VH-VL binders against Putative hydroxypyruvate isomerase (Gip). Designs and how they scored, part 6

Target 1, 264 residues: Putative hydroxypyruvate isomerase (Gip), of Drosophila melanogaster (Fruit fly) (p36951)
Amino acid sequence: MALKFAANLNFLFTERATSIAERIRLAHQNGFRAVEIPYPEGETSDVVSAVKETGVVVSLVNLAFDKSDDQLRFGSTSVPGSEKLFRSQLDATIDFARQVNCGKIHLTAGLFKGGQESDYTKTYTANLKIAADSLRASKMIGVIEPINKYAVPGYYMNSYSKAAGILADVAADNIQLLADLYHLQHLHGNVSKTLEEYKALIGHFQIAQVPHRHEPDVSGELDYGFVFKALQEFGYDGWIGCEYKPKTTTVEGLGWVSKLGYTL

## First folded at step 4 (VH-VL; framework fv_necitumumab)

Design A5 (from A0 with heavy chain S58N)
Fold by ESMFold2-Fast, scan of step 4:
Structure A5 (fold): chain C 264 residues (1-264), chain A 121 residues (1-121), chain B 107 residues (1-107)
Amino acid sequence: as target 1 above (264 residues)
Amino acid sequence: QVQLQESGPGLVKPSQTLSLTCTVSGGSISSGDYYWSWIRQPPGKGLEWIGYIYYSGNTDYNPSLKSRVTMSVDTSKNQFSLKVNSVTAADTAVYYCARGYSSRWYKFDYWGQGTLVTVSS
Amino acid sequence: EIVMTQSPATLSLSPGERATLSCRASQSVSSYLAWYQQKPGQAPRLLIYGASNLATGIPARFSGSGSGTDFTLTISSLEPEDFAVYYCQQRSNWPLTFGGGTKAEIK
């Protein structure tokens, strides 16, 4: 009935703190009941402590990644030759998610860096089938996210139709679509029809204004008064990730929540 | 603050099983951040990676050692162990345990001091 | 398995000189390369990771460079304590593999 929102800590509170653990405390202090986080390499124990201390829900954890490589810093799921690396990163992410009681992992695809694209698709589909089994054993859901070329040039998972085809090939109920409305508007637009067409596949939502990826109430291409009503009619009952870049500071930008008739 | 220490017999007869344990202190084995590895070095030669274990029990081994290797983990004791079956003189080496990053695999940041295992009759 | 080849096998220099050590991979390892220092009777010590990142506590005279198949470890001015064996290690593919080592010795 009422929409509920998670702070995406890759974007929110970064101007206040460098550690994910501190950003969790800041999100809680400012009224958030849930967070989305990257795999917190080098600080997993601190993050577990912050989650326990605050009582926040961890609604999404992104797959562990390799920051030192441009192709793999955006994920390993599609990258040919990455099966062992992907399994290692998935195992680490599942174990961390279990410690913070998170039931959902974003399986980031990685970049297409040349060669045959069909090799990437074969790798991606095989890795998603492996992920489906591992996640099911842990009672977890994996999500895949089509991402636009302006945010991540060369990102392999770059189309809603491509995602639908791959999900059909994977044929696993626990591998679902992450619909980020910022990316959706750039890639496909036509928000109402796109949500209808892909409704059966969607398991997670994220929001930001287009084109500059700021707060929902800033001037832009999307009317979030309308969009939030559409999400209510959709029947989505999960946490909506606030994956936007604050126009000034995170806290100063939070007025959109009450302005649009919602609470965190 | 993190310290790794190898222990086990320094002499093993040919055809028997080599068994070593690594005790971790100053840090928890029950962390998803790390895989725990065994690496060996025959006298006067270079380094050879043997395998890793994740605290959940998930393992991967160097194919060059064939089916002779088994690793196990005991999170309650903060220990992980190595067994090498059917040893020969070629298995004579200093054996190190090491901590590696699970999502990076790019560095072994802490090593045990090493323990020499000699295979001879 | 990715084969790592280090050259030279032995490098004979005097304190104060610049040392350049090479490591070549049989196929691309991107930047997934680390360098270790080993002194007689001791465990290896991490120097460089991710091809160019200096590990905690390692002096600034050590630096790493390269990507793909060709990598270099440089010691800008050798100190007496730097005469040791150096190993490169790739983590791009399993099994993890090390180079054969380069021994830096006093001339």
Scores: ipSAE 0.000, ipTM 0.468, lowest interface PAE 13.8, mean pLDDT 89

Design A50 (from A0 with light chain R91H)
Fold by ESMFold2-Fast, scan of step 4:
Structure A50 (fold): chain C 264 residues (1-264), chain A 121 residues (1-121), chain B 107 residues (1-107)
Amino acid sequence: as target 1 above (264 residues)
Amino acid sequence: QVQLQESGPGLVKPSQTLSLTCTVSGGSISSGDYYWSWIRQPPGKGLEWIGYIYYSGSTDYNPSLKSRVTMSVDTSKNQFSLKVNSVTAADTAVYYCARGYSSRWYKFDYWGQGTLVTVSS
Amino acid sequence: EIVMTQSPATLSLSPGERATLSCRASQSVSSYLAWYQQKPGQAPRLLIYGASNLATGIPARFSGSGSGTDFTLTISSLEPEDFAVYYCQQHSNWPLTFGGGTKAEIK
């Protein structure tokens, strides 16, 4: 089965446009059939219009967030004292996702900023249980993503084993693991064995080269010829998020797709 | 230009239900960008948040009032409404409707002019 | 609920003077704090959001600072129209809560 790819618009086309709506149009113009987007604060109507005009699939929306706060700009799901904020952000994100026919939300965890880590774990688990129920009512899936310390110092969800334990405690089939191969390599390595170990939990993939988070065909630690064969063997049939920093421009960097034997 | 306007009776008898409607113009209520709130202010006192509603019907209420409060939304009329059951003299206040951001900022950027509701026999 | 405490309750100053208004939260609200101005018979007007961001149309003499539990609204040089009641509001947690207000009045 051929793999299929979504443009992550927090990373791709940022050199050409400041608005998410325009980045959707640019992704479509350059052959992408799907996109991943942050919650588009202040431009949700424009984004809905861009999605309808282009016909792109929105494969993932990140939870609404607060960029004015260093802890909560990376999500609210784990942050003690922000439980009601999380519920409000989740409701807003679900309402937006419905408008763009997106069935999957990334429940960003937020930063550990001191105090007892066990308080964060209790908050996170409770919020994920609430999210499971809300998302199920909307026929949606939530995903959680272990993120490495070099990309986001202090990010609460920072381990695959921690994620697995929490997912077991949540015990909801619609809360799943987002396996970002860039983060996976930094956190755990042993890509083949790690994918095998966590296979039953994984509901979404993202890709980038290590260590600089550039295109899959850039020289680096991961052999994407091998990795993509592993993802085909895995049987993943969803959209794979291209969450990398273009080495030059987004369009100039797209040669990896055909070079590795795929199409957008 | 977005404008909010409260409407409803200015006098309600004790034990009855207080019912107010907010009409939104210059912008659509059918947007996930915003939550729509009611905030009240007793004469000479401070502000108290009552609750919010999203256009989808999702609500959250101040726990101090949750047993007596219901909000509803009518997207076809671009309106949202507040009902407070079993009112007492303590519910006498100016009632404001306000637009807040549904996510990050939670700031109230547009307010109605306010409507005074007196609870008296 | 998070309790917001404003001080002083009344601030008596002359036009041209600097005003400093304080707001304290009973627990951390990070930067999720807004300031509103209310004149008699009018709805509140948003001045500052996210502790330090100036709202659209608000004069540069208004500024906000602080994080966590301690916040300040500063008016660098009072104009006659600035004599009003000021409210802080946290939006870190529901229910949203307001401070008791600080009344800025002419000395």
Scores: ipSAE 0.000, ipTM 0.458, lowest interface PAE 14.1, mean pLDDT 89

Design A51 (from A0 with light chain S92Y)
Fold by ESMFold2-Fast, scan of step 4:
Structure A51 (fold): chain C 264 residues (1-264), chain A 121 residues (1-121), chain B 107 residues (1-107)
Amino acid sequence: as target 1 above (264 residues)
Amino acid sequence: QVQLQESGPGLVKPSQTLSLTCTVSGGSISSGDYYWSWIRQPPGKGLEWIGYIYYSGSTDYNPSLKSRVTMSVDTSKNQFSLKVNSVTAADTAVYYCARGYSSRWYKFDYWGQGTLVTVSS
Amino acid sequence: EIVMTQSPATLSLSPGERATLSCRASQSVSSYLAWYQQKPGQAPRLLIYGASNLATGIPARFSGSGSGTDFTLTISSLEPEDFAVYYCQQRYNWPLTFGGGTKAEIK
């Protein structure tokens, strides 16, 4: 299958609009058929309307989160004592995902703020087991994402090996790995072999150039001409999230799609 | 804009069931953004959270009230209700309904004006 | 359950004075702390959420601070309409719990 791309609206079109609903319209106007969005607190009805109006696919929704808390603004899944908060945020996210016909939620982990890491791991594993059951009832998939320390210092889920161990303990087929190639290169490198090693666990891809997290065609550590061919060989048939910081504007940077031989 | 209004009998006899309804106007309760709570306040005392309900019917209750409490939701009428069984004088209080955000649901941004329920023979 | 303790129980001040109200949690509630104002015969009104965020329509003289177990509500210069009972509430875990309240009254 040909590769297909989603605009990640935490990164794309932020220079044009503050609302997620307007960023959905902008993504559609510029040729995107799919989007990835954060839980749109305070604008859920506007976002549902924008999705219906444009007909875009919502390929991923990030777990609802608490902007007022430094640790929890990056998610609640791993944070000890947050089990009831996590359940409420998951319920809200599942309900919203149903309204926009999204089958995949990113279960953001939150920050490690000291204490014993094993307490975070116990909390994370317990919450992922709860999520597996709730998501399965809704015919949805949850994904977890290893994130590098330069992008999010102190983020709990910071290793592919750690993710694999936790996924084995959770033992649920609907909880999978989100492989973000920007984070993967910073954490592990050896992209081809790392993707091969974790292939059975991966349920979602995101892309950005390394090290500055710009468009795939900017100068950097990754050869996206090669990488995209590797993703085609992988057999992934979902949407690939464009989670990069535009070097200038979102629209000015979109030339990489046609230059590399693809369409949105 | 959004308004919550409590309704129900102001007097209940000991051992009977206290029943209250909250009517929501200016907004829909069929939203995943919100959990809907009951909170009570005995005369001259502080606030006690009773429980919440999600529009799907999912509930959680304060353990201190044990199994005496039941909440229900009617999305077609934009209402949610509270029942407290086997009431005693200790259940005499002003009862409030309130809206909380589901991802930040501990923030009660809209409250009903409250209704006094007296438990007396 | 998480026990919330407010102090003082009563605060007697004159208009124009600065008010400082304390709230202490029996265990860490991170920043999951809200403050409410209640006037006689009225429902509580949200003032502060997330320990320090001002709710919509609330005057800038109100501010919140703290994290973990110790929290403070400050009113920089009391207006006549600010004499009321103030409650803190933790939203970190179930069941939701409120403090016993602090009554701000005119001297």
Scores: ipSAE 0.006, ipTM 0.487, lowest interface PAE 12.1, mean pLDDT 89

Design A52 (from A0 with light chain S92G)
Fold by ESMFold2-Fast, scan of step 4:
Structure A52 (fold): chain C 264 residues (1-264), chain A 121 residues (1-121), chain B 107 residues (1-107)
Amino acid sequence: as target 1 above (264 residues)
Amino acid sequence: QVQLQESGPGLVKPSQTLSLTCTVSGGSISSGDYYWSWIRQPPGKGLEWIGYIYYSGSTDYNPSLKSRVTMSVDTSKNQFSLKVNSVTAADTAVYYCARGYSSRWYKFDYWGQGTLVTVSS
Amino acid sequence: EIVMTQSPATLSLSPGERATLSCRASQSVSSYLAWYQQKPGQAPRLLIYGASNLATGIPARFSGSGSGTDFTLTISSLEPEDFAVYYCQQRGNWPLTFGGGTKAEIK
């Protein structure tokens, strides 16, 4: 069973183009059949055009966010007092996802910036229940992602155990876990056992080498020859997000795909 | 680049309907990124938000005006419009159209030049 | 509705002086606050959004600060073109509301 890969455009082709629409064209030109994108505020119509033009699959869209606010640039789902903002950002993201035929949204949590963590957990759980209903009406899946403190200091969703507990409280089949192997290694390690433990919750995968978040074949802590075989055995049939920082350029780094026995 | 231009009658009689249109150029109104608002300013006074419309037709209005206000959008003409029913002298104001952001981060980055509407017999 | 109170109503200063304008919200608006400048006969011009972020094309002498309920617009050294009316606006709750304005007048 062959794995299939999506270019995460927050990380790939950024050295070649500033617009997400042009990065979609570059990903397509270099063999990618799928992309993951942030909500492309200010260029949504250009992105829709690029998707139609290239025929790429949009496998994941991140929740709309506020670049001007330190806490909210990383999402609004957990942030107390931002409940109305979360609803409007979710609505905008669903609308955009429909236009690009994307069935999956990453519900970014936002930063813990003080107060009681239990208030964030209450807000997060309530907002995920709301998201479950809105997404189900649109035949979409939402995913939550534990993120390590070195990549995003203060990020609220920072533990696989915390994620599992919250998902149990939400109790919605369309709200699932995004297992990013770069973050998983920093937070938990024991990749094989961790994937087995959380298997029933996982709805999306992303990859990058540890510790520097480069290509899968770069020297580091993870053996992607082994990891990719584990993902094949897992039975995952969705797109795997390539969410890594190119060591040089995106195109120069793409040799890992064929080197490890795969195609885009 | 992006420009907004208000148009409509400058004089409206009391009890009649005030009707204005905003034409958008240099950018598309058919974008999920933006909400489109009307804001008014009585002569010598401050700013009052009237309401917004999304390209899908979804609206929200200032509660003080909600019973009298209707907004509509025409994506084929790249325009959105405002109607205020049963006007009085208190509705005399400069009316601005403005672009805000759909994430409810309503940073009004582009405004029309404004159009004065006088309510008088 | 959230009431926005600006103070002072009128600020009389000379060119070259520092101007400090205050805006207070009746309830927390987090950082969802914008500042606009309005000159006679013109539409308002966005200066600051998100309490502290400079809008495109706005001179570096303008800065914003604050969060929650108390916000400040600062002009580090007044130019003749800065004598105008300034409005704060909250975007944290509906309906959107503006302050009553602060008029910066030349002494």
Scores: ipSAE 0.006, ipTM 0.448, lowest interface PAE 13.8, mean pLDDT 89

Design A53 (from A0 with light chain N93D)
Fold by ESMFold2-Fast, scan of step 4:
Structure A53 (fold): chain C 264 residues (1-264), chain A 121 residues (1-121), chain B 107 residues (1-107)
Amino acid sequence: as target 1 above (264 residues)
Amino acid sequence: QVQLQESGPGLVKPSQTLSLTCTVSGGSISSGDYYWSWIRQPPGKGLEWIGYIYYSGSTDYNPSLKSRVTMSVDTSKNQFSLKVNSVTAADTAVYYCARGYSSRWYKFDYWGQGTLVTVSS
Amino acid sequence: EIVMTQSPATLSLSPGERATLSCRASQSVSSYLAWYQQKPGQAPRLLIYGASNLATGIPARFSGSGSGTDFTLTISSLEPEDFAVYYCQQRSDWPLTFGGGTKAEIK
């Protein structure tokens, strides 16, 4: 089946607009049918209006976070002593996701900042079990994402094998793996075998070229012509998040879509 | 509750095409949450996964059967179907349709009752 | 393809006894292992998924354990209705594969 793409608005259209609501309108204006967004603190009603006006699908919302704290700006799910904060952030995110008809939340882990790593793992697993129950009640999926150290130094969820072990301990079918090809290549490589190994865990894909996190074009470590055919054979029919940093402007960089034989 | 029911001829001659349909009731086939599978069981033997279809028409087949198998979906009738070409006595089996989650577990939570297909002259 | 081997092929036990059924994968399947029960003339019924999670409606006497290549299904105290064939299934890799089955029969 034809692949379908979502604009990740943390990366796309940031050169054109500061507000998430306006980036939704820009994505729609430029042919995107779907978007991925961070929790839009201070903009929630404007974002709901933009989604209603444009009719875009919101395919993924990232967990609400604390911008003022370096550890918690990357999530709270793993952070010991932030259990109450995590629960309130999850509740706010679920409420917002319902308003925009989004069925999937990225449960961002937060940074490891010393102490016992086992305390972070215990907190993370317990919080994911709580999230599984809350999300199931709302008919939603949660995803966790292994992230490389160059993009986010100190990020707690930093390997595919660690993610697989934790998902096995959580034992909830609505908590799944977010496979970001940019992070996957930096962390593990061997894309075909890595996708085969973790296939049954994966509930969401994101794309960017390696090593600079630009457009998924032919210039870089990953052969996206091959990768996209692999995703078609995988049977993935969700929205693929375009989570890349444009080389120039978002619109000027969209040529890869038609060049590789796809449409937005 | 969700129910699945197989239907189709119980006798197929060697070299012909085996054709079965699964009718889903109590739930919609037009959902991104599920993959719809066929699984077979020769008499006195174990289970063999044949393939799945997603409501969009996307399929994946067991490599041992891929050259002979086609699945299709009809969302308006809430049905999905299986065709196995060039059958032999080795294709004699009870054929089950089953609902699998599209998530990390791929658990088969609902099964049809099964239909015996005998390949014989 | 990952080959699933179940042992023993047949268990002969009395009601009230503990049953232990084994399943071995030819390669690691992590915890992505399900167990099914099948009675004569019936479709398989999901018992356990994710190696150790009890499916909805399944009695607490059933439990699963293991990870990697070695898995166990345990029935703590056999009831008459538990005499059936049990299959394990991996979903770690394609194609999905099942074990050959273990038949639990009454002594």
Scores: ipSAE 0.000, ipTM 0.390, lowest interface PAE 17.2, mean pLDDT 88

Design A54 (from A0 with light chain N93Y)
Fold by ESMFold2-Fast, scan of step 4:
Formats: sequence, C-alpha cells, structure tokens
Structure A54 (fold): chain C 264 residues (1-264), chain A 121 residues (1-121), chain B 107 residues (1-107)
Amino acid sequence: as target 1 above (264 residues)
Amino acid sequence: QVQLQESGPGLVKPSQTLSLTCTVSGGSISSGDYYWSWIRQPPGKGLEWIGYIYYSGSTDYNPSLKSRVTMSVDTSKNQFSLKVNSVTAADTAVYYCARGYSSRWYKFDYWGQGTLVTVSS
Amino acid sequence: EIVMTQSPATLSLSPGERATLSCRASQSVSSYLAWYQQKPGQAPRLLIYGASNLATGIPARFSGSGSGTDFTLTISSLEPEDFAVYYCQQRSYWPLTFGGGTKAEIK
C-alpha cells in the first residue's frame, strides 16, 4: 500500500502565513490531503471553516497549551498541581477535535523543572487515565511522544522505555505511542529493532531527517528509502506527519515525495 | 466588540437563592476557546472567583462555595447564569460575569459592568 | 489555595511620578499572573497578562515583570486617570485567586 502524508503545520508553511487557517489552505493548495495542527487558540472557528472549505483530514491535534509559561507551554500532562488545568485543556481540545472530525490528540507532557521526578510520573499517569476515559467517550485516541533533549531541553517524556512503562500502568488501549523517527534516532537509534520492540504500542508516526530535522531526502543519518519500506511492512495505515523544518521553503522541499516513490 | 451584561434581583432574603444571568453580545458563547466565569466583590473588599462554565455545560466552582453554587448555560440565548443557595449577609457583593480563555483563563479580557446584590430581610 | 499578597496597601503619588506595585504568591505561579485596574463604580479592566504582556488598548507606560513568586507592575509616569485600585491574579492553581489590591491615590 502507498504511504500517506500529513503536513505538520507547526513546521510547514510557517514562512508563508502566521495563521493556522491560512496554512491549512496553503497545504491543500500544494497537494496535501491531511494536516497535523496545534490547538488553534484564538482562531478555532477560522480553522473549522478552513477545514470544511478545503476538505483536508485533520489527522492529529496537539493538546491546548499556555504559551505564557515556559513549563506549561510544552503541555500540562505531567506537571504536578495541573490536574484542573489539564482537564480544562483536554475538554477544549476534544471539543475542537470533534468539530474538525479528528480522532487523535497528542497529550503533550510539559517540562521537568526540578523537584521529585516521581511526582511528575504520578501526575502524568493519573492524567493519562483521566484522558483515556474522556477520549473513549468521544471515540478518540490519545498519543504520547518521547522527545529528545536537543529539540526540547527538560521535556518530561524523554524515553521509549519510560513511555512503555507508563502505558503499561495506564492500561488503556486508546492511549498509544507516537513514534517520531527524528526523536527516535536521537534517543535510541536502531530504527528497525526499536520499531519491532514497540510495535504493539505505536499508533502514530512522524518523520524528519537527522540530525537537523530537515526533509527526508537531505543528507543525514536516516535512509528514508529503507525506512518507508519498513513502515509499509509495519502495516501502518494512518497518516504520517511531516514534522520537519524546511531547508529553504516548504514548497521547494517537496521533491522528496516523488523522488522516494510516493505521492502526498 | 464583545460585551457582557449582568441582570437579576438586587435584593435577596437570607436563606433564599441568589439568581443572576449574564447576556453576551458581539461574540458567541458556543466557542471552545472560552470559559465563562462569575467573580464577586463584597463592599470595600477584593475580588473572589466563584466558578466557570464551558458552553458544553462543564463547570468547576471555588471549593469555598461549591456546595451552594450552580451555573448553567443557554447557547441559544447566548447567556449563562449563576445560582447561589442558602445566602447570608456575607454573600452581599457586586457580582461580575467575565470571559476567560479555556487554556489561558488567567486573562479575563471582558467583564460585565457588575450588579450589586444585597442580602437583607 | 494560593495566597496573593499585594504591597503597599496604599500608594500616594503625584502625577508624573513612577509607581511600582508588588504582588507576591505563597508558592510559585510561574508566569500565570494578570494585573487589573479598577476605578470607583467600574468593573476591573485587564492591563497585563502572562506577567509581562500588555492587553489590547493599554498605554505603554504600563509594564509588568517577574516570575515564580515575585511580581511587579510599573507605571513609568502617572497620568491623572491612573489613580485607581490595582489587583493581581494567579491561575496556576485552583481556585483562581486575587491579591488584596493596591490603591494608587493622589498625594
């Protein structure tokens, strides 16, 4: 089967437009059938309109967040004392996801800012159990993502083994692992074996070249000709998020799709 | 421009229920971006947050008032309401409705003009 | 609950002077702090949110600073319309809490 790709709008088309709604139109104009977006605070109705107008699939929405706080800017799920804030952000995100017909939310963890790491783990596990129930009522899944320290210093969810342990403790089939290959290579490497080991937990994929997080076809550590064949053999039938920093412009960088034998 | 306006009786007897309504104009209450709050101010004192409601009906209340407070929303009228039961003289205050962001409600960007409610027999 | 303490309770200044108002939290509220201005008989008006961001329509003479437990509202040069009560508010923890207020009055 052919792999299918979503434009991650935190990274793609940012050089063309500041609004998420306009980046949705730009992605559609340039051949994308699907997008991944952050919670669009202050423009939710504009984004709903852009989605309906273009007909794009929204394959992933990131949890609502507060950009005024350095710790909580990266999510609230793990931050001790955040239970009420997390529930409010989750409710808003689920409501928005329903309006754009998106069945998958990325539950961003937030930063570890000191104190007992075990307190963060207790908060995170409790909040994920709450999320599992709320999401199940809406026929949605939540995903958690191990993120490397070069991209987000201090990010709480920073290991695949940590993620696996927490997912086992949560014990909910609708809370799954987001495998971002850029982060996976920095954290663990051994892509083939790591994908085999965590296969049963993985519910979403994102891609970028290592180490600079550019297009899949730029020179780097990963052979995406091989990796994409591995994802086909994995049997993944969802949308793969293109979460890379364009080396020049988004449109100029899109040649990798046809070069590697795929279409958007 | 968004505007909020409180309405309801200015006098309530002790032990009875205080009921207020906030009417929103210039913006829709049926938006996931906002939570809608009630905040009160006793004469000569500071501000006290009472609670919030999301347009879906989800609520949370100040623990000091939780047993006596109920909020409701009517999206067709673009209104939300507050009830405080078993009132005493301590509930005498100016009551404000306010708009806060669902992920960033540390920012109450629009307020009603306030309505004075006196609890007296 | 988080206790917000504002000081001084009253600040007596002349127009043209710099005003500095303090707000302290009983534990860290990160940057989740807002400042409001209230004139007699009026609703509070948002001045600053996220500790340091100016709200729409607020003059540049107002500025906010601080993080964690210690916050400051500064008015670089007082205008006659700035004599009012100022409140800080945190939202890091539930319930949302306000400071006791600082009254800026004409000397």
Scores: ipSAE 0.000, ipTM 0.488, lowest interface PAE 12.7, mean pLDDT 89

Design A55 (from A0 with light chain W94Y)
Fold by ESMFold2-Fast, scan of step 4:
Structure A55 (fold): chain C 264 residues (1-264), chain A 121 residues (1-121), chain B 107 residues (1-107)
Amino acid sequence: as target 1 above (264 residues)
Amino acid sequence: QVQLQESGPGLVKPSQTLSLTCTVSGGSISSGDYYWSWIRQPPGKGLEWIGYIYYSGSTDYNPSLKSRVTMSVDTSKNQFSLKVNSVTAADTAVYYCARGYSSRWYKFDYWGQGTLVTVSS
Amino acid sequence: EIVMTQSPATLSLSPGERATLSCRASQSVSSYLAWYQQKPGQAPRLLIYGASNLATGIPARFSGSGSGTDFTLTISSLEPEDFAVYYCQQRSNYPLTFGGGTKAEIK
C-alpha cells in the first residue's frame, strides 16, 4: 500500500485561519484527504459540518484539554488529582470522535510539576487502563506519544523505554505508541533500530524534519527519501500526520510530496 | 472591563430582514480566545442560541435558523452583526449578544443588556 | 440536538428554605453544563460552569453537581433576591441548547 498523509491542523494552515473548521476546508482545497485535529473546544458542531462537507477522514483527535492551566494545557492523563477531569475530557473526546467517525485519540500526558514521579506513573497507568475500556466500547484506539524536552519542557511522557514499560503494565491491545519521527530523533536517534525495537507497539506515525520541525524535504538530520521507504517496509497502513511548521506558507511547502514520489 | 451593546431597529415588518449590531468595548474582538454569539428570548419564553462568529469569520448557526441567518464581523469597528431574513411574528424576541470562552468550561461571561425586536405590520 | 429538560417548571418556597433544581440532558454532556439566573427585564447571569464551578462574584449558597445526563443546582438557604428563573445550558455540542427554565417563586 502507498503511504498516505494527513494534515495536522495544530501546525498546518494556521497562517491562513484560526478556526479548526476553516483549516479543514483549506486542507481539503489543497488536496489533503485526511486531517489530525485537536479537540475543537467551542466549535465541535462547525467542525462536524466541515468534515461532512469536505468528506475528509479525521485520522486522529487529541484529548480535550484545559487551555487556561499551563500543566493541563498539555493533557491530564498523568496528573495526580485530575482523575475526574481526565474522565470528563475523555468522554467528551470520544463523543466528538464518534461524530466525525475518528477511530483514534491521542491521550496527552500533561506536565510533571514536581513531587514524586511514581505518583504520576500510577495515575497515568490507571487512567490508561480506564481509557482502554472506554475506547474499546467505541471500537477506538488510544495512542501515547513520547515528546522531547525542547518542544515541551517538563512533559511527563518523555521516553520510548518508559512508554514501553507503561504499555506493558496497561496490557491493552488498543493503547498503542504514537511514533513522531521529529521527537524520536531528538530523544533517541537511530531511527531504523528504534522503529525495529518498538514495532509491535506502534499504532501511528507523524513526521517533520529535524531540528527545526519543517517540511520533510528541507535540509536537516533526517533523509525522508530513506525514512518513507522504511515506513513502507514497516507495513504501516494508516494515515501519517504531517506535524511540521511550514518554513514559509503551508501551500508553498507542499512540493515535498511529489518531489519524494508520493501523493496526499 | 468588557461591555457589549446591541443596536438596531426595534420594529421590523413581516417578510423583511431583521438586522442587529453588537459593539464590543473594553476588549478586542480579534482575540482567538473567544466566540461571539447571538441568543434570543421570545416574551415569556426561554433562551435560544442563534449562532456564533469567530474573529476569522468562521460561523456556526442553529440548524433551526440556518437558512435565514447570517452573521458577520468587523474587526476594525470591534463589532459583530446578525441578519435574520424573512421574519415572522415568531421572530419577536429580546436579542442578546454574548461573549463565550473557547476554553473547555465554555461560558457566556459577558452579555449585552438585550434589545427587543417586535415583528408586526 | 441535545434536548435539556428542567424540573420542576415552578418551585414555590419560602426564604430560608433549601432549593434543589434538576436538569437532564437527552444524551451525555459530560461536565459541559452551565447554570444561569435571570430576573425580569435583565440579561441572564452566569452562576455555575463546568457543572460544579462557582462563577466569580456568586454567593457560596449556590452549588452545582452532576455529570453525564443528570445535573442539580442547589441553593442552600434562599434569600429574597434568589427568586428568579434558572436555566441550564449544555456546551458539549452545537447547537448550544438551554433548558426550559425553572421559576423559583415565593410560596
Scores: ipSAE 0.000, ipTM 0.406, lowest interface PAE 17.5, mean pLDDT 89

